# VH-VL binders against f1miw6, part 56

Target 1, 251 residues: f1miw6
Amino acid sequence: MPHFAKPLLRNIITRNLFNSIKKKQCLQYLQTLRTLQYDGFTTVYFGETDIPESLVTGEDFSDGYYMPTPTWCVVHAGGSQGWVPWKYRMFLRDELCIKQEDNLFFEFCDVVKKAYGKCAIVVKERRRQDATRPKEGKETEAQAHVPSVVNLTSVTCCPEVAKSYGHKLLTLPSPYNYLNPLDSAWSSLKWFIINNRKEFCLQSVDGVYSYQYILFSDLISKGIERINLSKWRTITTKVRRWENYYLGKLS
Below, E stands for the ipSAE of ESMFold2; O stands for the ipSAE of OpenDDE; V2 stands for 0.75 times the mean of E and O plus 0.25 times the DockQ between their complexes.

## First folded at step 19 (VH-VL; framework fv_acasunlimab_arm2)

Design o3 (at its last look DockQ between E and O 0.02; V2 from the best seeds 0.00; counts 0 for: pae O 6.6 > 2, placed apart)
Fold by OpenDDE, look of step 19:
Structure o3 (fold): chain C 251 residues (1-251), chain A 119 residues (1-119), chain B 110 residues (1-110)
Amino acid sequence: as target 1 above (251 residues)
Amino acid sequence: EVQLVESGGGLVQPGRSLRLSCTASGFTFSDYWMSWVRQAPGKGLEWVGYIYSGGSTYYAASVKGRFTISRDDSKSIAYLQMNSLKTEDTAVYYCARLSWPTDAYFDLWGQGTLVTVSS
Amino acid sequence: DIVMTQSPSSLSASVGDRVTITCQASQDIRYWLAWYQQKPGKAPKRLIYDASNLETGVPSRFSASGSGTDYTFTISSLQPEDIATYYCQQYDSLPYSGLTFGGGTKVEIK
């Protein structure tokens, strides 16, 4: 009967180790961020959010037919200066054909360089979904490998590209995603979509058929615009408080 | 080859000034922090100061107000301006690269240059 | 500034002996500790970083561990080429304050 205690202990140790590593990563992130800020880098958060079509249409597919609704991905950037003066991008995730605009990150880096100078570009760590298989063996030396490439769902963010423009690319550890002010911005956007989608609906009657159209682009645009500089400042101030808390606690 | 080479050391009288140079080669100098560490004869290592990639500086209390670190990224050179030198400043001065934040610190050292402050 | 207390200041051991050096920080430095080897007339060489990570190319007889305020550096089997002064160095204070070295440990062979 004593054999069952081993797996639980291993899980606890693993969890504790994981937590310790992530805490360290968070501290490193925060220290780096602050240093760059002191060095005159403008902090810009670059990211994406998923908007299911069901969120836009309001269709309650609760009746058993889980038709996977198309999911839209919105890519944008913001910070204490508000939204970056860059045209946000919208992609449909299921459209295989949307050639990852290989140049989108280049374009972004160029725009922020022109707008702010040297930037600390912060992106979220992608949860490797596949890391569930504990590949057993290779003690991969946790070399804090700054991932050579941070892949967003729709955009590849390359540190070398950022560097070529004089920027620094930072990855926010996944357990601390709430330190990204974009999350709050995206939440606000989604809230706006839910509450205002009816105002962006057009009805067309063609004979016997009635059609409802949602002006999706306008809905997103207005939602983004609603997050003004004052709101951004509030969000970033809150994040900064958390950052300071962690810097203090983890120091 | 990746290397740091210190120069400018020598004999100087108390109260005088001396400027040390650290010439970097074999790597992108602008991507790294640079630090100065000194070692008095027969003594341990003492951190003097460092300069960020962006040019911000931090100094040990023992040299603050007297020493200034600067860098010329176009030339891949870090400098240590030492003013109001004291006999206690006698040491081998090492230039060291800080690979912060991605890698470990002090990953590259120069061979050092001797500064002797003596009347 | 964080004070690093290193002990012993010197030790003499035989070839093949296990050597242990300790470093105590005045506060929790959260694994931000490096160990350096300095041979006479040479610049320091980093052997360990982040408290326990062995630098590339460093022999496996060198190791380190620790947490919080207490850290240990170990040579499992002392070799003649290991004659040097060893230093611990904290960098937890980065980027807001200075770096601090331990006082050093001179390792000699009997």
Scores: ipSAE 0.023, ipTM 0.566, lowest interface PAE 6.6, mean pLDDT 85
Fold by ESMFold2, look of step 19:
Structure o3 (fold): chain C 251 residues (1-251), chain A 119 residues (1-119), chain B 110 residues (1-110)
Amino acid sequence: as target 1 above (251 residues)
Amino acid sequence: EVQLVESGGGLVQPGRSLRLSCTASGFTFSDYWMSWVRQAPGKGLEWVGYIYSGGSTYYAASVKGRFTISRDDSKSIAYLQMNSLKTEDTAVYYCARLSWPTDAYFDLWGQGTLVTVSS
Amino acid sequence: DIVMTQSPSSLSASVGDRVTITCQASQDIRYWLAWYQQKPGKAPKRLIYDASNLETGVPSRFSASGSGTDYTFTISSLQPEDIATYYCQQYDSLPYSGLTFGGGTKVEIK
């Protein structure tokens, strides 16, 4: 009886995520990633997470109308070398408050080029329900192989911009999100928020969104600092074990 | 209990072929990556090649095109087919298990089998 | 293939001395590197994995560090039972990197 961590979760994920097309996409992604690593590209995972204000404040009580709470989007990047030395971004996500920054990805590509040289920039594949229109290619042999702009909900990641800095933009297939170490980093950040939110909140009455944003920024900054290089190496080592598992099984 | 046993070594002339076998016991062979490592007398370790659990193979440049690794999961045996042998191939050949699921470092070694290539 | 340059190729030291061995990779292998001890007539034994993680049961006088292309292995106080040949081995960008060993460092008592 071998000693494996989380064997039931592995079985559930493997059964639910593998089909012929998605297995081929996963293998192609891994082969491309490992080829780039061998060719001297530094791997950087670029992504976002949503933090609703209700996660910080808990339950809002009001007589009369219930107000939808705003959701904060945090954009950052990291890898086996820790968080990239790039100022993370935080946006309000609301129909009235969100604007997408035009040059954010350009700035990101410049910063990681200066820090690491040429990078393999990995971005999660957008879920189908998030896409407003399907992409129209000349041929759709495999959607992972068709050149396209890879959009986060708050940032446009253009492959041509990455290429102009000597980078390569890779899309992580959506059923294999456990191959994204950012998901573990985001979970650690949210855990920090839940356990420390009282130390950063001011008690407020109506109309306090901007004040809570200021305290949110301090809380987020401290949460990101708590995810140090040792934690990042633990996270990326676990991801690498999954990568090796699929490389070994699929090839 | 858990072990790897190499066999098939011996004396062979340059230009000839030899096949080594590695018999595994005490673990689920089909789950593991397997590797061959050699050590010339009095010299250091040299990685030869490895085979994934799925069957794909990868080789050191010094043996690529001459050596072939294969596996038979039903018999729990790994093979090293060595063709076009040269005197510099003289070594003790180890079969080794890679440390899945952790990574590709060696956690189980056989006793080795000596291959001598001389005229 | 990734070339691992290990130095020195041999050394002699007294019991109690601090011993340092280095490996330099021909390209960035990040931290995917292990260290092995091999005694004469025996198979190698892994002491350290992932550049700095000590294997269970290995004495604390053994340590290692490094990243990128430069890696070090240290015995803080050499003991008679530490006489062996030591090897580094990379396992970086599989499958393309291979599993290359350094040339080895023979450690003897003077």
Scores: ipSAE 0.675, ipTM 0.848, lowest interface PAE 1.4, mean pLDDT 82
ESMFold2 (binder alone), look of step 19: mean pLDDT 89; pTM 0.898

Design o4 (at its last look DockQ between E and O 0.06; V2 from the best seeds 0.00; counts 0 for: pae O 10.3 > 2, placed apart)
Fold by ESMFold2, look of step 19:
Structure o4 (fold): chain C 251 residues (1-251), chain A 119 residues (1-119), chain B 110 residues (1-110)
Amino acid sequence: as target 1 above (251 residues)
Amino acid sequence: EVQLVESGGGLVQPGRSLRLSCTASGFTFSDYWMSWVRQAPGKGLEWVGYIYSGGSTYYAASVKGRFTISRDDSKSIAYLQMNSLKTEDTAVYYCARFSYPTDAYFDLWGQGTLVTVSS
Amino acid sequence: DIVMTQSPSSLSASVGDRVTITCQASQDIRYWLAWYQQKPGKAPKRLIYDASNLETGVPSRFSASGSGTDYTFTISSLQPEDIATYYCQQYDSLPYSGLTFGGGTKVEIK
């Protein structure tokens, strides 16, 4: 059988086990998640990834021939049941077109409630500034993560909105991103783009974002479709093995 | 050789105590979760409890408060301390290793040791 | 604890018959379920993990499927060496769910 721990990865995991603050955050997250699962909450991972246009076109701007192209943000959700039956969203990260969709999280919560009932909605933590300069006090030893809102770049995720639908919003601590199966799903999507972009490859023209949006949408839709339930089970099984490892060592 | 060997079973009167040992060999014991599972004569399997590699323990409702699981990683031994024994605790007791320290199902079992509780 | 209801409690079949055993969980356990075979006087042996994955070295006549609350174990062509008691076991929301087994199914040849 394949071994779980690689030498370098084992060193990283061991170092994290000795960080008392991050160890406590990870254990608290895992205990909360497993308690919610036992209480009948469906786990759903909600998140985003960046797709630079150069990944789609294959063009390299290192030679300076082409104008800068936009970076697209894809927002979706999934779990052990596969992708949520919810239309993924694409947002342009160009400063001109970047807008947060205020009602999107409300819509998402309604859709997953109808599909699965009460959910444990997991979102990656983005509070690095607060953790950069903790020096003393209870803040460094006990982090009670109750922010009023958790921001993805494109979407605001309010715990009270989730609660109003009977959901629970959980924040995955930043150092433990491999406990997020969406990261593996995003990697699979990007690999699909690299290997299939020739079918959708159109040379870009300066400032023509509408054409590129259509191309991205078709390619992204196909790539998401390729990540089926079997792939989601592979991804979630790997994440569960990491979860069990930390649960076993930390508790 | 990779194996688990239970010991310490026998005949015990109700209300008394007994301690079972599970001796492990052939693998790095401290990396694995360990569990106790019992089987009453002619009956099905019943989980008793388990212990994480970090030392935390969890128990079935039928034994919680009476049984205690512990481990000594330096000796590669898991223990089941059974207090306030009842006749319904009569069973073959197996120790089992969870599959690789990250999987939550059993891949190695001992031969079992019989505990009989009767007056 | 999550209750596992296994059916039937016993069955008798001829060599070559298809045998089907079911387990139902009291709540959604997604796919965190294993199947074990236990022969008389022996410790159990795991045949299937994560609902449908066959262990290496287990004959291909064994299979399983299911998700959510309903799970099925199948022997496609019963052989004399398959006489045993079969158990399902859930391991969903550890540490809180327990590690509960189904009641077992004794398989005999008639």
Scores: ipSAE 0.666, ipTM 0.849, lowest interface PAE 1.6, mean pLDDT 82
Fold by OpenDDE, look of step 19:
Structure o4 (fold): chain C 251 residues (1-251), chain A 119 residues (1-119), chain B 110 residues (1-110)
Amino acid sequence: as target 1 above (251 residues)
Amino acid sequence: EVQLVESGGGLVQPGRSLRLSCTASGFTFSDYWMSWVRQAPGKGLEWVGYIYSGGSTYYAASVKGRFTISRDDSKSIAYLQMNSLKTEDTAVYYCARFSYPTDAYFDLWGQGTLVTVSS
Amino acid sequence: DIVMTQSPSSLSASVGDRVTITCQASQDIRYWLAWYQQKPGKAPKRLIYDASNLETGVPSRFSASGSGTDYTFTISSLQPEDIATYYCQQYDSLPYSGLTFGGGTKVEIK
């Protein structure tokens, strides 16, 4: 009977270690962010959100036929200044054609430089799906390897590119994604889509067939516009409170 | 009590130098940006410059190259070194606190110190 | 530098009157505007921040609004203790540019 306690303990230890590491990473992130802010960097959150077509169409797939609906990816940025004065991008996530617009991050870096000067650009940590095998080996001192490249699903964010424009690229640890105000903005956008999609629908009858068209671009544009500066300030203030809490708790 | 106190003002001749001090108390000085604002007699407010928590500085064009802002966090003091003073620099000089990016506006002011540049 | 044009430079009104002051920025300052009250011989006191937010402890007769380049400060009912010079101040250009004040508005009681 004693053999069953070992795996549970290992899992608890692993979980605790993982939690400890992530806490440390969060603290480092927060300290770095604050330092940059105090040194005059403008904090900008750069990210993407997925919008399934089903969210837009309102199709209830409850009847078990999960037809994979196309998923749209919206890329934008915001912060305490509101939305970055940059044209957001929309991509269709096809398994095959993630055309990584290699130049999108360059364009973004240039725009924020012009708008705000030097920026702390915050991106979410990409969940490495494939880090399956814990290579057993060497306790190399966890030098906080600033990942050389942070890939968004559709955009590659390179620290060197950011640096070339005078920016700093920061990665938000995945367990603390709620410290990204952009997530709240995306949630707001999605809610807007759900509640207002009918207003953006056009019906067309072609002979025997009736078609319903959704003005998707207009829907997204209006949804984004609805998140005004006041809302951004509210969201970022909330995030800041959490940041302060963690800085106090984790220090 | 949270306060700022300016000192070092006085009468000085054109071309001379003067150093002002702003002593902070009642708060963690190192967490705040500090700024200098001046007001000529009977005139409006004019921003002079600021210093970041990290020590970086920015100056108004009118004083750039002549004035230097510095800080000693261990003593909770901000300084304004004024060189090559001109008659136009005659003003009450205020130090003010602000916290970027949380509060990028002045939330605390000193009472000011008068600098008179006259031949 | 962003230029702030404040109007009027001075005004005289009766107790209880509505007072309005305007500030126009040379460019869009995206709500990064504060309003200060300065009484004679005193340091300025912040009344409004972020274009429309009332500072804690400031009477509700004070308000402000605006967007883009145009901002307004209002005293709904002028009181004797409101005799002061009022200033708008932009901080949109932080941290890479200077702060700028409006020219000020002297408010007096008739």
Scores: ipSAE 0.006, ipTM 0.507, lowest interface PAE 10.3, mean pLDDT 84
ESMFold2 (binder alone), look of step 19: mean pLDDT 89; pTM 0.886

## First folded at step 20 (VH-VL; framework fv_acasunlimab_arm2)

Design j1 (at its last look DockQ between E and O 0.02; V2 from the best seeds 0.00; counts 0 for: pae O 8.5 > 2, placed apart)
Fold by ESMFold2, look of step 20:
Order: sequence, then C-alpha cells, then structure tokens
Structure j1 (fold): chain C 251 residues (1-251), chain A 119 residues (1-119), chain B 110 residues (1-110)
Amino acid sequence: as target 1 above (251 residues)
Amino acid sequence: EVQLVESGGGLVQPGRSLRLSCTASGFTFSDYWMSWVRQAPGKGLEWVGYIYSGGSTYYAASVKGRFTISRDDSKSIAYLQMNSLKTEDTAVYYCARLSYPTDAYFDLWGQGTLVTVSS
Amino acid sequence: DIVMTQSPSSLSASVGDRVTITCQASQDIRYWLAWYQQKPGKAPKRLIYDASNLETGVPSRFSASGSGTDYTFTISSLQPEDIATYYCQQFDSLPYSGLTFGGGTKVEIK
C-alpha cells in the first residue's frame, strides 16, 4: 500500500486530522478529474523541474572556493497525448520575473486551447513555507486556510486565466505527487542529462589550452524529445493505476 | 485455484426479486473491485454494475434503482440483489473481478448463472 | 455514458486471412480500452489491455492499436481456434463512464 505519512515520532491526534484532510483532498481531486475527463476535457499536467548546473557539468570543484551551483528551472507540460506542442521554458532562478510568469500561463492556456480544446490543467500543490520545527510534543496548527491561487516557483497559475480559455485548473494535493506523470518525465530527462552530456560538448583551442562547452539548450531539447508518446503512455498508465487504487480505496 | 463461482440463478416471475451470490477463492478479495456483467440470449455483454474495494457502487442505467451490489469481505462473497425483475433482465449473469487492484479491466470471470424472467 | 460502436457484427474468413475489427467510442477514451475473446459456452477472456498490450500467453498473431475514438483489433493469420466473439471494452473516466462493451464481432471460418 502507499504510505501517507512519515513513520517516526508523531503526535497521533494532529497526524490523524492532517491525514483525514489530505485523503479528502485526494478523493475530491480524483472525482473532479474524472468528471472533467468524462465531460471531454483533455488532461494536461503543467509543471516545472529544477536542473542544477552540477548535473549538467558533472563537476564539483574542491579547489578552495565554494561556489553554489546555480539552478535552472524548466517549465513544460504533457499528458497521454505526449508533450504539449509548446516550446518549454527555462529560467535561471535568480532572474525570476512575476509579471512574465503571469503572461507565461496566459500564453500556455492559449496554446493548449488551440491544440486540444478545453483542458483540465493539473498543477502540483505547493505548500506554504512549511514549519521546519519538529512536530513532536508541541501543538501544531491544522492548515485550515487553502490558498485560492496556485504558484509554481517560476510561474503563477491563475484559475481565472484558465477559465477565460474554457479550461479548468486543478491542484494535485501533496503528498500525492506520484499521481503526476510529469514527475516521471522529469526523472527521465535528468537521467538523459547524466548519461549524454558528453555528446553535447564542443572543443575549442584558445591559445595553449583546450576548453569544452556544453550546448545546454540542445542537451535539454534532445532529452525532452526522447520522452516520446510511447513513454508518455507508459507513464500515464502507471499514474492511472494509482488513481484507480486510491479511488477504490477512498470511496 | 483462483476462481469465482456464481449461484442463485433460476426462473422467476416479472416483478419479483432474486439474489445472486459470487464466492471468490484463491486471492485477497477485499483488495479488488468486483463487477456483474450479463449476457442476454443471443446478445452481447452488458455491464451491470461494480463495487469498489471501499464499498461504493455504480450501476448501469438499465438496472439503477432496481439492482443492488454488495460485498462481504470476511466471507469473500459479492452479491447482486435484483428487485422488480423484468423480462429483459433474462440473461446469464457473470461475476467478474477487475484486473489487479489498480486496473479496471475484467481478468477473472465466473461460469455464469442463468436468470430467466418469465410468467 | 460512453457508447462503444463495434463493427462488423459478424464476419467469415478463411484460415490464414487477416481479420480486422473496429471499435469507435462516443468520446475520446485516450487508450483506455481492452479486447476480449469469448468462445462459445465460455466466459470472456482478456487478450489485450491499454489498447495495444498483449496479455501473457496470447499468440503474437493478435494485435491492436488506436487512440482517441478509433481502435482496431487484428488477427494477422486466422486460425481455427480463433473462432469466437470478440468485444472491446472501455475503461475511461470511472466511475462516470461505466465499463461499456462494444456490441461484439462473431468470427467464423468459411
């Protein structure tokens, strides 16, 4: 069976309330998703992943300087029809722009409307900055407030923008992230990066030294292309089986 | 070893009731969705309804309100209570297991039990 | 209610012939579809799941494909033991879609 909670050092009363809330949210999500699918909405999973530069270079210099590895954010979408025919986006996290993120989701909604018609757009729930304190032996507040907006770290996903295109925006509750096939796609992309980054090096000689450059954009593009329709169907089949498991278990 | 066995079929008059049983063996019954499927003489398969492992039930429009599916996980039995029977309910009734606890295709079928509704 | 329209309702073919059966769904069912074989006097048996995946032990002469609303089932070289009625069945948006079957295709050898 799936595990809904970490096993160590829990307050039973607080944990039971949290588990009940999350189970109800999961069931509501599944029922809403299936109703929309029955009503002819195309399901599209919209999300992001972080690609630390160290994953691409494969290097961690220990030469007396510590330089934190910058992180790139890749934003894309897909489903049982494959990747959405939309150019994925990449952002350096320090260069985040909220206004452009608003425009990005608006642009995305337009593209999927033209490609598929009305869509059920699924985005992972992001928790507000979680308490890092141990929950043991102290009162914890139940999260009674549910935000009305959904935010990725790089993109603001507004329900009203989705509605203006005839779409429905759904939030996948944490901790049920394994019900998101995009996570498996991201794992496949990262595996491709690790195993293929050498093929995207250019060599040049400048003076007395040789330097290599990684065609990062080409590497990412090829990694995304490798996740073809057949792989998307395998991923969505696994997610569908988990959905049915929970739908049967919780209802 | 792994099997479903239906019982309780027979001849019954229109407007009366009949209860079918489906006894499961060789697998963990409580983990599976169970379904009833019928086949009228000379006709194709018609889904009747199913019951989730959690107990919720869903029915085809042709039987909704008249038929009730239930399960007793301690005995590994699924039931089909058929009320207000009509002549068009005449069929072989199959009990079926949906494939794996996580899939919704039929992978195990019983032998079927004949229900005849006539005066 | 997702309606599955299966055709033809019956066919006759010679041993070795290629046989093709189609199902059309009343709405996009993605690829959530199975194919069943029912031999006379027997309960149905699943041959194919998720539109194209063969069950373990199913001969390779059986195949299927499709997506969206249109699905096909093929026997590449019909054998005498393939005399049966074949059904498609959708598993789309449960619980709301139900588990709807096509009308069936009776396959005979001429």
Scores: ipSAE 0.433, ipTM 0.749, lowest interface PAE 3.4, mean pLDDT 80
Fold by OpenDDE, look of step 20:
Parts: structure tokens; sequence; C-alpha cells
Structure j1 (fold): chain C 251 residues (1-251), chain A 119 residues (1-119), chain B 110 residues (1-110)
């Protein structure tokens, strides 16, 4: 009978340890971010969001035939200053597997340098699906391995590249994604798509919009434009409150 | 179509447990916080709790310790496990989507499911 | 927890009348306020967010304003289709903070 209690306790301990590690990472992130802000770095959140075709068309795939619909990836950046004066990029997810635009992050770094000067560029930590296997290996001192490269689905973000432009690249820990105001912006965009797709559709059948008849570029553009500076300020202010809470709680 | 559909409501005796489900469709479920709101017959709206996209939860004092919210992103389902039900828990329970991550407004609602707790 | 005091609890007005509903927060909620309309037997619908932003598709007769602890919802010209219960809802935007609805205002036509 005593043997069954061991796995549950191990899972609880592992979860607690994981939570503790992630909390520490969050604190480190926040402290670093604040330090950079005090040092005159402009905080810019750089990221991507997926727009599945079904979101655009309104097609209900509830009937179990999950036909993988094409998915667009939108890449952009924003912060307390609004959208970065950089042209957002759209990629088909299926095409992203082929050509990582190696130069996109360079271009971005140059643009933000020109626009804001030195920046703290914040990107989300990519959930490595594979890390669920706790390799039992050596307690090597979790030196905060500043990942040498943070790969977005469509863009490779390199700390060295950022540094070459005078920027700092920061990775937001995955459990704390809600500290990224860009996600709120993306949610707003998606909401806009859902509620306004009809206005951008040339033809519809039975409430379903054919993708080929949707002015998709205009839909995305207008959705992005709708998130004006005032909205960004609101979003970032909310995030700041969370940040301050955690800085107080985790310190 | 973007929608939320609640299920699992019904008649239950005090002290018993009930599990509600909220099935989401038409949007990337994992990108949103989910919440439960209830409304007793002839009464106002009462927030029950919410779950973050990351799985963290927060509950109203009235249900804390008795109710549990969970989510399965792979299935696009949010759950409300209700334990130790009381007559005061009788209500229509709405599943609602919250704007993610910083706006906690309800932008999408289900039609609700009725839970009646009676002896 | 933040308490939202909504007033009045009910009102009856004529078609074309100006209707005003107020919500007072127990503390400064910094514009994190939404207004919802709930028609009989239906789920609530958000009309206003961030204290004064009108949702897409909502008629312009609906408006809201406020700051700090005091917020106001207005129907400039009441229509028959506006028969509903209206709710304010606050969000404190802090981790592990609760959401709170006002008590609701039932709007009826005379």
Amino acid sequence: as target 1 above (251 residues)
Amino acid sequence: EVQLVESGGGLVQPGRSLRLSCTASGFTFSDYWMSWVRQAPGKGLEWVGYIYSGGSTYYAASVKGRFTISRDDSKSIAYLQMNSLKTEDTAVYYCARLSYPTDAYFDLWGQGTLVTVSS
Amino acid sequence: DIVMTQSPSSLSASVGDRVTITCQASQDIRYWLAWYQQKPGKAPKRLIYDASNLETGVPSRFSASGSGTDYTFTISSLQPEDIATYYCQQFDSLPYSGLTFGGGTKVEIK
C-alpha cells in the first residue's frame, strides 16, 4: 500500500519546484525589466499570433472533421508607445516551415533603434513541448541560460543581434504570458476579425464567409489600426499593475 | 461561429456534487481566460471564478473551497466542478470568455445551464 | 473585495426618455468598468468597456462615462428594445482579484 503514495508526492514536489523556479524566473525578468527601464530602455513587446482561416471564415468544424485550415501568422510589436512604426508581417504557417526570414529581426531592431533608441525587447518563451520529460540528470546550477536564440515560429530573435543595435532581449516566462500586453492586442485583433469579417467579405453562403472573398489584408490592417495609442496605454497600464504586484509579492 | 455551450446542469440534492462543462468553438480557446458567472432566479449576476490561460484560478469567496474551475485546451472545454452544493447555489450558470490577458471583461457568453439544488 | 453599488435597482420610463444608471465602486477602479445588457431569458451582452468605449454594433444612444469610483451609463432616448436589466462590472486588473457586478438596474417602459 505505501508504494502508491510516492508518485503522487513526487508529482506534487515536481510541480511545486517547477512553480518555484518559474516564480523566480518571473522575478528575475521583472527586476531586469525595471532596471532597464530605469536605465532609459524603451520596452517593446515583439511577438506573433496565429489567425486560423476558420476564425476569418466563421466555419464551424464541430462535426469532428478537423480539416486543418490554413493558418496565418501575424508578426508585430508594440508597447506603451503604441504599435511600433514597423510594417507588420503576415506568413502562412505552412510556408514558415520553409524560410525563416533571417533578416526580419535585424530589420526590426534597426527600426526600433531609430524610433525609440535603446530598447528592451520582450519576447515570449516558446513552450518547448518536449520539456515534459524531466531528464533525471545532474543538478547543474540553473545558470539562467540566457537562451542564445529565442525562436518565434516565424522569426529568430537573437540576443546578440539585439545587442549589436544597443538593445536588450528579454524572455518572458511562459506561465506569465499575461504580462505581455501584445497578447491583449492580439486578442483584440481576433475579436475584431470575428465581429467585422462580414464587412470585409464580398460573398457569403449561409453565414459562412468564403476565404477567397474576404479582403483579408484589409481586415487585418483595420484590426491592427483599431488598437490605437490610447488602447495600448490602457493595456500597458494594466500589465504594469500586475508587474508591480509580482515585484512586491515575489521579492 | 464563435460560441460557448454549457452543459451538465440539472437537479441535485444539497451536499452533492455536479460538474458543468463549457465547450468553446470558433476561436483559439487557449488564448483566452474563461470564467463562470451565475444568476440566481430573479437575482443579479454573480461572478463565480475564472481561470487564466495558464491555468491559474481565482474564485469568489462564496464558492471558494467548494468549486473548482479547470480547462482542457486540447478539447476547448472549461469545467466547473461544484462540490458540497447548497440551496443558495441554485442558479443559471453561464460560461463566459474574458478578454485576454489584461482585460477582464466578458465578451462572449454561453446561453447558460440551470442548476437547481433542492432537497 | 471591491463592492459595486448600482442605482437605481429599477426604473420605468417612457419611450424617448433619457435614462441614467450609476455605479459606485468602493475604491478607485481606474476606468476598468464594463456595462452589460441582459434581456429576459438571455445571456448578458457587453455594451461598454473601459468605462466609455462603445462596443461595435451598439447603438449610439448608449453611452457611458466616469472616473475613479463613480461611473454613469446613459440611454439618450429609450427604445422599446432596450427593455432589459443593465449591469456594471469592475475589474481591478490585479492578480488574484475578483470580478464584481453591480446589483443591476431593471429598465421598463411605461
Scores: ipSAE 0.017, ipTM 0.495, lowest interface PAE 8.5, mean pLDDT 83
ESMFold2 (binder alone), look of step 20: mean pLDDT 89; pTM 0.913

